VH-VL binders against f4iux6r469to655. Designs and how they scored, part 10

Target 1, 187 residues: f4iux6r469to655
Amino acid sequence: RLLQRLPGCVSRDLIDQLTVEYCYLNSKTNRKKLVKALFNVPRTSLELLAYYSRMVATLASCMKDIPSMLVQMLEDEFNSLVHKKDQMNIETKIRNIRFIGELCKFKIVPAGLVFSCLKACLDEFTHHNIDVACNLLETCGRFLYRSPETTLRMTNMLDILMRLKNVKNLDPRQSTLVENAYYLCKP

## First folded at step 21 (VH-VL)

Design i3
Fold by ESMFold2 at other seeds, last read:
Structure i3 (fold): chain C 187 residues (1-187), chain A 120 residues (1-120), chain B 112 residues (1-112)
Amino acid sequence: as target 1 above (187 residues)
Amino acid sequence: EVQLVQSGAEVKKPGASVKVSCKASGYTFTDYYIHWVRQAPGQGLEWIGWIDPYSGGTKYNEKFKGRATLTADTSTSTAYLELSSLRSEDTAVYYCARDRFEGSEWFDYWGQGTLVTVSS
Amino acid sequence: DIVMTQSPDSLAVSLGERATINCKSSQSVLYSSNNKNYLAWYQQKPGQPPKLLIYWASTRESGVPDRFSGSGSGTDFTLTISSLQAEDVAVYYCQQYWDTPTFGQGTKVEIK
């Protein structure tokens, strides 16, 4: 079916062509299948997330349940895992949060959800949550910093991030990760 | 469509071991943990543990630590529960279940169950 | 481990009437960071595996009839079946997923 082409859509043109073809499959069953396929993007293929987000944004006006279902699944995944410190889950958590960040840049995920995720990571700033927070910032932090309606809130969150880095005595890898994420948002 | 299909019923003597299989289909096997939950006749649900098919990592309910072994074969998309040193109180239906999200520890799909009977 | 205690153990309700099942956890399953209660409800009909009904204490799983609703927070939770149907005869379990999964002992619902 067309969904098997999703992992091969490594360019704007490829995802746009698939999106056009999928428009002709506008049934509730097919929309649910698309959402599940998008959600189950390979955890090793983070480059696909921007293209998947582009497809969702293109379909949003005519298939409004696709973005709402996908965002709900991503939010539920984040909340289910945010307190879990299992090392095996970091790849899934990174995929989750980068997808949320990409969808935010396409105006599918509201900034409020991004800030809620970031706050949750800062509230328990240890283990995977450090990496997750930094990956979120790398994905959409500068976008939110440059957006007038979110600049102040993003600035405040970045200040909290740096304060936590200094207080928590992070190991060198995580300390560098935090610094890189911070300066990527505020070059 | 997500399916978890378990192996057939087993009858064992005390002290023996049993190995129950759970074949997954309809999703990427390595993207979700497989949990095992048992239910003794007329009783409630008891969580045994999970396996991460991606890494091979496991977590066990301490009640079963040392007796339960969880494994997975990614080439066949099959998870296994092996329970050793069986006792009569191990008589139960054993379920495999997929967690809703990898590591979330709540379950959206369950296998049909495998009755294991331990009798002298 | 977090102990989950259900009440009553058994409940007989007339067809079309409301059934109420309580679940209490030995410690809070509410995470203040996201304001979510890490609690699920399952239905198990005779001879079948459990089926997910409710998660986050109050969110209905897809395909679950809207007569099923969940409420409560922290340590005290309720599953309500607003108008009991014949097919609702089952054992109902609460389960927390904040920490190592644990289930309540179950509540059997019957038609009176």
Scores: ipSAE 0.771, ipTM 0.891, lowest interface PAE 1.1, mean pLDDT 92
Fold by ESMFold2, fold request of step 23:
Structure i3 (fold): chain C 187 residues (1-187), chain A 120 residues (1-120), chain B 112 residues (1-112)
Amino acid sequence: as target 1 above (187 residues)
Amino acid sequence: EVQLVQSGAEVKKPGASVKVSCKASGYTFTDYYIHWVRQAPGQGLEWIGWIDPYSGGTKYNEKFKGRATLTADTSTSTAYLELSSLRSEDTAVYYCARDRFEGSEWFDYWGQGTLVTVSS
Amino acid sequence: DIVMTQSPDSLAVSLGERATINCKSSQSVLYSSNNKNYLAWYQQKPGQPPKLLIYWASTRESGVPDRFSGSGSGTDFTLTISSLQAEDVAVYYCQQYWDTPTFGQGTKVEIK
């Protein structure tokens, strides 16, 4: 089926063509299969997330359950894993948070969810949560900083981020990652 | 459709070992942990451990430390539980289950179960 | 480990009536950061593996009838079947996933 073509959609034209073809598959079963395929994007292929987010945005007006199911799965994944220190696969958490960030730029994920995820990482600013927060900011932080309705909240979150960097004993890699994320948002 | 299909029932003597298989289909095997849970006859559920097919990492319930070994073969999408030094108290149905998210530790799909009977 | 205790062990309910199952954890499974309760409910029909019904204490899994509802927070949780059907005869388990997974001992639900 068409789902096997998803990992090959490495351009705007390719994802748009697949999206058109998928518009003709309008059953609840097929929409659930699509959402599961989008959610399970290969963790080695994060460049696909923007294209997958574009597909979701295109389908959202006609197939309202696609964005709602995908966002719910991503949020549930984030919440299931945010406190788990025995889970060692940071790549899964990075895939999750970058997808959330991409969907935010396409106005599928509301900014409130992004801020909730960021707040959760800042509340327990250790382990993978440092990297997850920075990856979220790298993905959509500047977008939210430059959007008038979210500028103040993003500014407050960035101030908290820098305070935590200054009082926590971060290793050099994570300290640099925090600085890079901060200045990508507020250049 | 996600399926977990387990190997057939086993009858073993005390002191032997058993190896139960769990073949996964309908999803990317390396994207989720496989957990093992057992249920003694007429009893509740007891978590044994998990394996991450992606990394080969494992975690065990302390009760089974040194006796349980979890492995996975990514080429066949199959997870295995090996339990050694069997005792009559190990008589149970052994289930494999997929966690809902990689490392989440709650389970959306379960295998059909494998009865292991340990009798002298 | 977090000990999960269910009550009652067995429950007989008339068709169409409410069944109520309680689950208590030895420590809180509520995460204040996200206000989520890390608790699931499973149904196990005779001769079958468990089936996920509810997660986050109150969220129904896809395809689960709306007569099943979960409630509670922190250490005290309830599964309610608002109008018991014959197909609901099963053993029900709560399970926490805040830390190392543990299950309640189960509650058998029967038609009286």
Scores: ipSAE 0.698, ipTM 0.870, lowest interface PAE 1.5, mean pLDDT 91

## First folded at step 22 (VH-VL)

Design c1
Fold by ESMFold2, look of step 22:
Structure c1 (fold): chain C 187 residues (1-187), chain A 120 residues (1-120), chain B 112 residues (1-112)
Amino acid sequence: as target 1 above (187 residues)
Amino acid sequence: EVQLVQSGAEVKKPGASVKVSCKASGYTFTDYYIHWVRQAPGQGLEWIGWIDPYSGGTKYNEKFKGRATLTADTSTSTAYLELSSLRSEDTAVYYCARDRFEGSEWFDYWGQGTLVTVSS
Amino acid sequence: DIVMTQSPDSLAVSLGERATINCKSSQSVLYSSNNKNYLAWYQQKPGQPPKLLIYWASTRESGVPDRFSGSGSGTDFTLTISSLQAEDVAVYYCQQYYDTPTFGQGTKVEIK
């Protein structure tokens, strides 16, 4: 019912209004449907991810299974796809990692998950993993760099990233992506 | 609810072709690959290939390369398997299945199966 | 391709007793970067399509009874049915998704 309005929530006011209305329709079945609708955000509509993350953060205090189910689905998606080199569409991997990054900024995804994803991409720094790592950093890297509890770990990851750029033969597009992601985190 | 509904049983002669359909509903058709898996009578499961309905991209088990063709019609949310130059050993139940995540290659929903019988 | 070998081919177990099915892969399906085993188990009841039971070797799919459990790592995996029920009569398949999908040959489970 209210889920039909999710793709149209292109502002803070619209997602907040829908979130308030959803609070009155709280059942286990409805919570599972909401999580599935949020997970299935159109891959062409990445601007919605921050608003969806805002909704999840608002609901997290009273509906703790919503963030836990969504994070589990996103983690399972990341792990299913990180190793796959025959996949044609990078857009699914980008949607996945940007959603993880947005949820991290709203303190729904723990930083440990973000670092695990980044580590996996750096351990096999080829193919789509280069783009995924850069998109993760563009989404939440500066947030983690500025946060006292994660600054050292983020700094070490950025050093590894730049070393890999310098020793790997990346094409110009990917080399530029890495530099842009690095300096976005650490101006 | 996610459903994959396949076309009915087929009886074919050796050397003919067969085209099996798989109509998807209850989800966004272009967000997941469709895989095809067959099962000969009394035998195990054999992966044939996948199609990405979004891009039209395909991958085939080498055993079927040149004989199997996977297509998808996004306007009807329907995937197709065409198998040419049929032999008696192609007698099997043919399943379509949706991957759990686009390109993940493990399956959460399966069609009911289509029996293809190849006999003189 | 990664070859999946199950044992036994057939298993007869008394109602309420434990059933154990083994699956061995020709190479490791553990990805060291995320420490995940890319292995699933499916149940196929007579006249029905396969149904997903377990993924990541040991994670139970939603709605699957607690009596089903998976274990193992690397190349050696086990599906256990702790207390066999009449409805568990089926053929069980392991499947790796580390690379191009391949299935074990299946293990038929029957009631004694």
Scores: ipSAE 0.790, ipTM 0.904, lowest interface PAE 1.1, mean pLDDT 92
Fold by ESMFold2 at other seeds, last read:
Structure c1 (fold): chain C 187 residues (1-187), chain A 120 residues (1-120), chain B 112 residues (1-112)
Amino acid sequence: as target 1 above (187 residues)
Amino acid sequence: EVQLVQSGAEVKKPGASVKVSCKASGYTFTDYYIHWVRQAPGQGLEWIGWIDPYSGGTKYNEKFKGRATLTADTSTSTAYLELSSLRSEDTAVYYCARDRFEGSEWFDYWGQGTLVTVSS
Amino acid sequence: DIVMTQSPDSLAVSLGERATINCKSSQSVLYSSNNKNYLAWYQQKPGQPPKLLIYWASTRESGVPDRFSGSGSGTDFTLTISSLQAEDVAVYYCQQYYDTPTFGQGTKVEIK
């Protein structure tokens, strides 16, 4: 019953209260159910991702398997889909990558995973992968740019992105999307 | 929790058509493709195709193009395989399977299988 | 299509001994951009649908016993059952998901 409240947690107070209540349900079965519910966030409700990430970060100190299971599912999803030409639904890929980006800002996803995702998108610069890369940068690119440990690597990735935009003939929407992502990270 | 329940066994004559159903429950039907895989008696697995219930898009193994039709009804969370112009070599168990992630093409849940027998 | 070839076609192994099943793909299923091998292994017991054992060539699915392990990269892969149990009698299939899904022809494992 507590999991039915997840899609309604549209504020910090609501997700924090649900998180406290869930702390008392510390069984392996309940932790697996929570991870599945978090992973299955509606693709039309991207505003929930920050709140879900906040819950995961709060639970990480006492329920270490929740962040590890969720991150593994998100990484497996990204890797399963990154080169699939017949996968039609960009919305699923955007949900995936924005969740990864939010979890990175909460220090649940390591920066190395984010850079691996970016590298894969830049290596095969398809119209879907451009949108995925730009959404990831919009979500956590500034965070990684401002962090001393990751500034150099983020700068290098942004330079590669801009060079690819200048060499490829992108449509106006994607060209603008790349520029916006770049300047969000490095204004 | 996740279940794929298929329709019952069918006996058909050569030249007929068959329609096998696969009812999904325990997950959001439109978030995953449904694949169809068949297995002739004593033989291995042969991929037929997939349907994306979200968009209605399909992809078919070239061997089955023109004979196989994949559809989905989102209101009942049910996928269908229709195979026409049946031959005796189409005798097989037909499985539906859910891909692990939408479009990933590896399978975490399978239906129980539907035996289709084609004989005069 | 990527052709998946298993060897042997059948294998008889004494209880507690090691069973080794090989799978070869006609082209690499390693995606260089993420360094992942797009290969799965399934177990099919009589009268049942296939059951996922291994994905990414070497990652064990939840609930699969430790005696099952996968290895290999590129075009050559191995499923190993380190100590065969009676319940492991089944047909085992490799499957690539790099491109359009294809399965190996299967390897039947029996107790000697």
Scores: ipSAE 0.753, ipTM 0.887, lowest interface PAE 1.2, mean pLDDT 92
Fold by ESMFold2, fold request of step 23:
Structure c1 (fold): chain C 187 residues (1-187), chain A 120 residues (1-120), chain B 112 residues (1-112)
Amino acid sequence: as target 1 above (187 residues)
Amino acid sequence: EVQLVQSGAEVKKPGASVKVSCKASGYTFTDYYIHWVRQAPGQGLEWIGWIDPYSGGTKYNEKFKGRATLTADTSTSTAYLELSSLRSEDTAVYYCARDRFEGSEWFDYWGQGTLVTVSS
Amino acid sequence: DIVMTQSPDSLAVSLGERATINCKSSQSVLYSSNNKNYLAWYQQKPGQPPKLLIYWASTRESGVPDRFSGSGSGTDFTLTISSLQAEDVAVYYCQQYYDTPTFGQGTKVEIK
C-alpha cells in the first residue's frame, strides 16, 4: 500500500509524489492510518521528519484533520513522558520533540506548543529534559528567534536556559549540548 | 488493528508457578510497554508491572517483587508474566495491556484476560 | 502509592438519566509544569477487559460516545454519563498515572 513507501521517501520529490497519490485516499480511515504511520517514524530515521512534516503541510489544505490528529498525538506523547524518570529510551523523546520542532517550522505546530514544551523541560531541568530542550532548540529555535512575533519570548527562554546551565552542575556532554543549542539560536 | 491475545486459563496448586503469555499484533511490538494488571474475582484492578520490549527493562509493583518476572520475546511479539510461590490470594484474572506511550502508564488496549485459579 | 477512592461503590440509574461517579486521590495528580491531570477512566462490561474512556481527566478516547464526560482537577474528579443507555451497564474505574499506576475500587452502574 502507499504507507509502505513512507520510510523510503528520502527526498523532496519522493515525499511529494507520495503526497499527491495519497490525496486520492481521502477517507477518515485512510487519514487515521496515515497519521499513525507518520507518528511511528523509525527512531533511527530522524532525517525523515522534515519530509514527513512537508507531507503534513501539503495535506493540511485538503485534509485538515491530519495535522490536528498528528499534533495531538505528539503533544500527548510529550506530556506523558516529560516527568517520567522510569522511561528508558531517550531516542523516543528525541524523535517526539524533533518532530514537533519540524512541524513548527512548517506552521503546523503553533509556537505556543513549542514554548509550552520548552517551559516544561526548563521547569524540571534534569535527566532527559536537558537533551529534549536542546534538541527542540536545535530544530526550531533559530526559526522562532528570527520571527518577529516570537523573538522576545524565545530570547527570554534562551536566557533561562543559560541561567540553568550556570546554576546546575551539568556534566561536560550536557553543558556542551546547552551551549551548542544556545549559539545555534543566537549566533 | 491492535490486538493482545493471551494464553488460556490455568489451575495451579499453592506453591507452584504460572506463566501467562500475551501475543501482540497490529503494531510494532517494541514501540510500547506491556503492562500486567490482575483482578481477583469480584474485586478491582491491581497493577503488577511493565516490560519495555525494546530494552528488556522492567518495573514492578513492590507487592510483587521477588515473585513476578516479566519477559518479552521480540521474535514472536509475545510478553510473559511468570508468578511464583502461588497462594490462594493469587486467584485472579490476569490482563496484559498496552502502554499508550513508553512509560505513560495508562492503557489503550487490553488482552482478553487469563484466569489463574490457585486451589488446594 | 497514591490511593484512589471512588464513590459510590454501586449506583442504580434509570435509563436516560444522569449517572455521576466521583474519584478522589490521596495526592494531587496535577503536574504543575504542564497543567495536566494524570487521570484516566475505564469501563469494564461484564465478562470483558477494561476499556479506556477518558484520559487527562477530561479527554475522550476515540470512539467513546459524547455522553461520557470527565471533569475535575488536582484530587477530585468526576465521570458523568449524561443519558444512561442499556449498554452502559458496567463497572467504572478511575486510574492515576502520575506515579506508579493505581486504580479506584470501582463503581458498578446498573439500570434501575
Scores: ipSAE 0.748, ipTM 0.882, lowest interface PAE 1.2, mean pLDDT 92
Fold by ESMFold2, last read:
Structure c1 (fold): chain C 187 residues (1-187), chain A 120 residues (1-120), chain B 112 residues (1-112)
Amino acid sequence: as target 1 above (187 residues)
Amino acid sequence: EVQLVQSGAEVKKPGASVKVSCKASGYTFTDYYIHWVRQAPGQGLEWIGWIDPYSGGTKYNEKFKGRATLTADTSTSTAYLELSSLRSEDTAVYYCARDRFEGSEWFDYWGQGTLVTVSS
Amino acid sequence: DIVMTQSPDSLAVSLGERATINCKSSQSVLYSSNNKNYLAWYQQKPGQPPKLLIYWASTRESGVPDRFSGSGSGTDFTLTISSLQAEDVAVYYCQQYYDTPTFGQGTKVEIK
């Protein structure tokens, strides 16, 4: 019903309007349904992630279980998949990490979780983990680089990223992807 | 409400094939793998394999590779296990289960089970 | 393939008493990069499919009573039922998801 409108919220005004209407549906059952609908954002609709994150941030002050449930689901998904080579769909991993990154920019995901995800990808810097790390950086890397509290940690992670690029024999696509992610964070 | 509803019990002769269905409802069928697990009478659980309904990709326990075939029909939200060249030791309850996250390989919802009996 | 071995095969416990089930894996299921143990516990009551109780070795699934707790790391894991209730009579299975899924042989819990 109201949740079926989520995929159509392609602007700040549309998601804000839906968020206001949702405030009148404050029950535990409705909050769980909202979290599941947000988590199951179409993997072809990455532009929605910022708007969904905005909705979560707006609701966070009065509906604390919404951000906590969503972040827990995203973290569990990341950890379940980070070392799996048999998982077929990189798009699921990209959706996951970009959602984590968007929520970080809205102060819903703590920076510590972002750094933990990045560290795990750098520790096994092969296969999908290269793309996942770069997508995380493209989403929130500059935000963390510009934030005084996280600048040093982000700088150290970017240095590790470039060392890994130079030491490992990356193909041209992956090498370019790493360089682009680096310079998006540190122009 | 997430539900996995399986087809009814089957009785088969050695050498035959069986096809067990698992109809999913209450979620987007293509967002999760479907796993198959069996349990011989009075015995523990044995993983058979998974199918990704989105891509059609599969993975099998090597014990069943060549005899087990996993398929999915996205138009009906139904996964299938076909097991060929049946033997008496294939007598078991066969479960379908949804993985918690696509590819995670632990399971939050299970079907009710399908008893397959292989006897003379 | 990672072999999962449970002990004991069965136990009888008085109502209200503690039940302890052990699970050992043939190799570590701890992934050092995220420091997570890829270990789940399931409860299977007679005539029913398994039900997820615990994942990441110690995290309770939503709706699972707090008398169920998981502990351990690496290769050695424990499921504890702090105060056994009548509805807890079941077979309990550990399962690793670090690699190709494998289950322990099960531990039957009965009332003494």
Scores: ipSAE 0.782, ipTM 0.897, lowest interface PAE 1.1, mean pLDDT 92

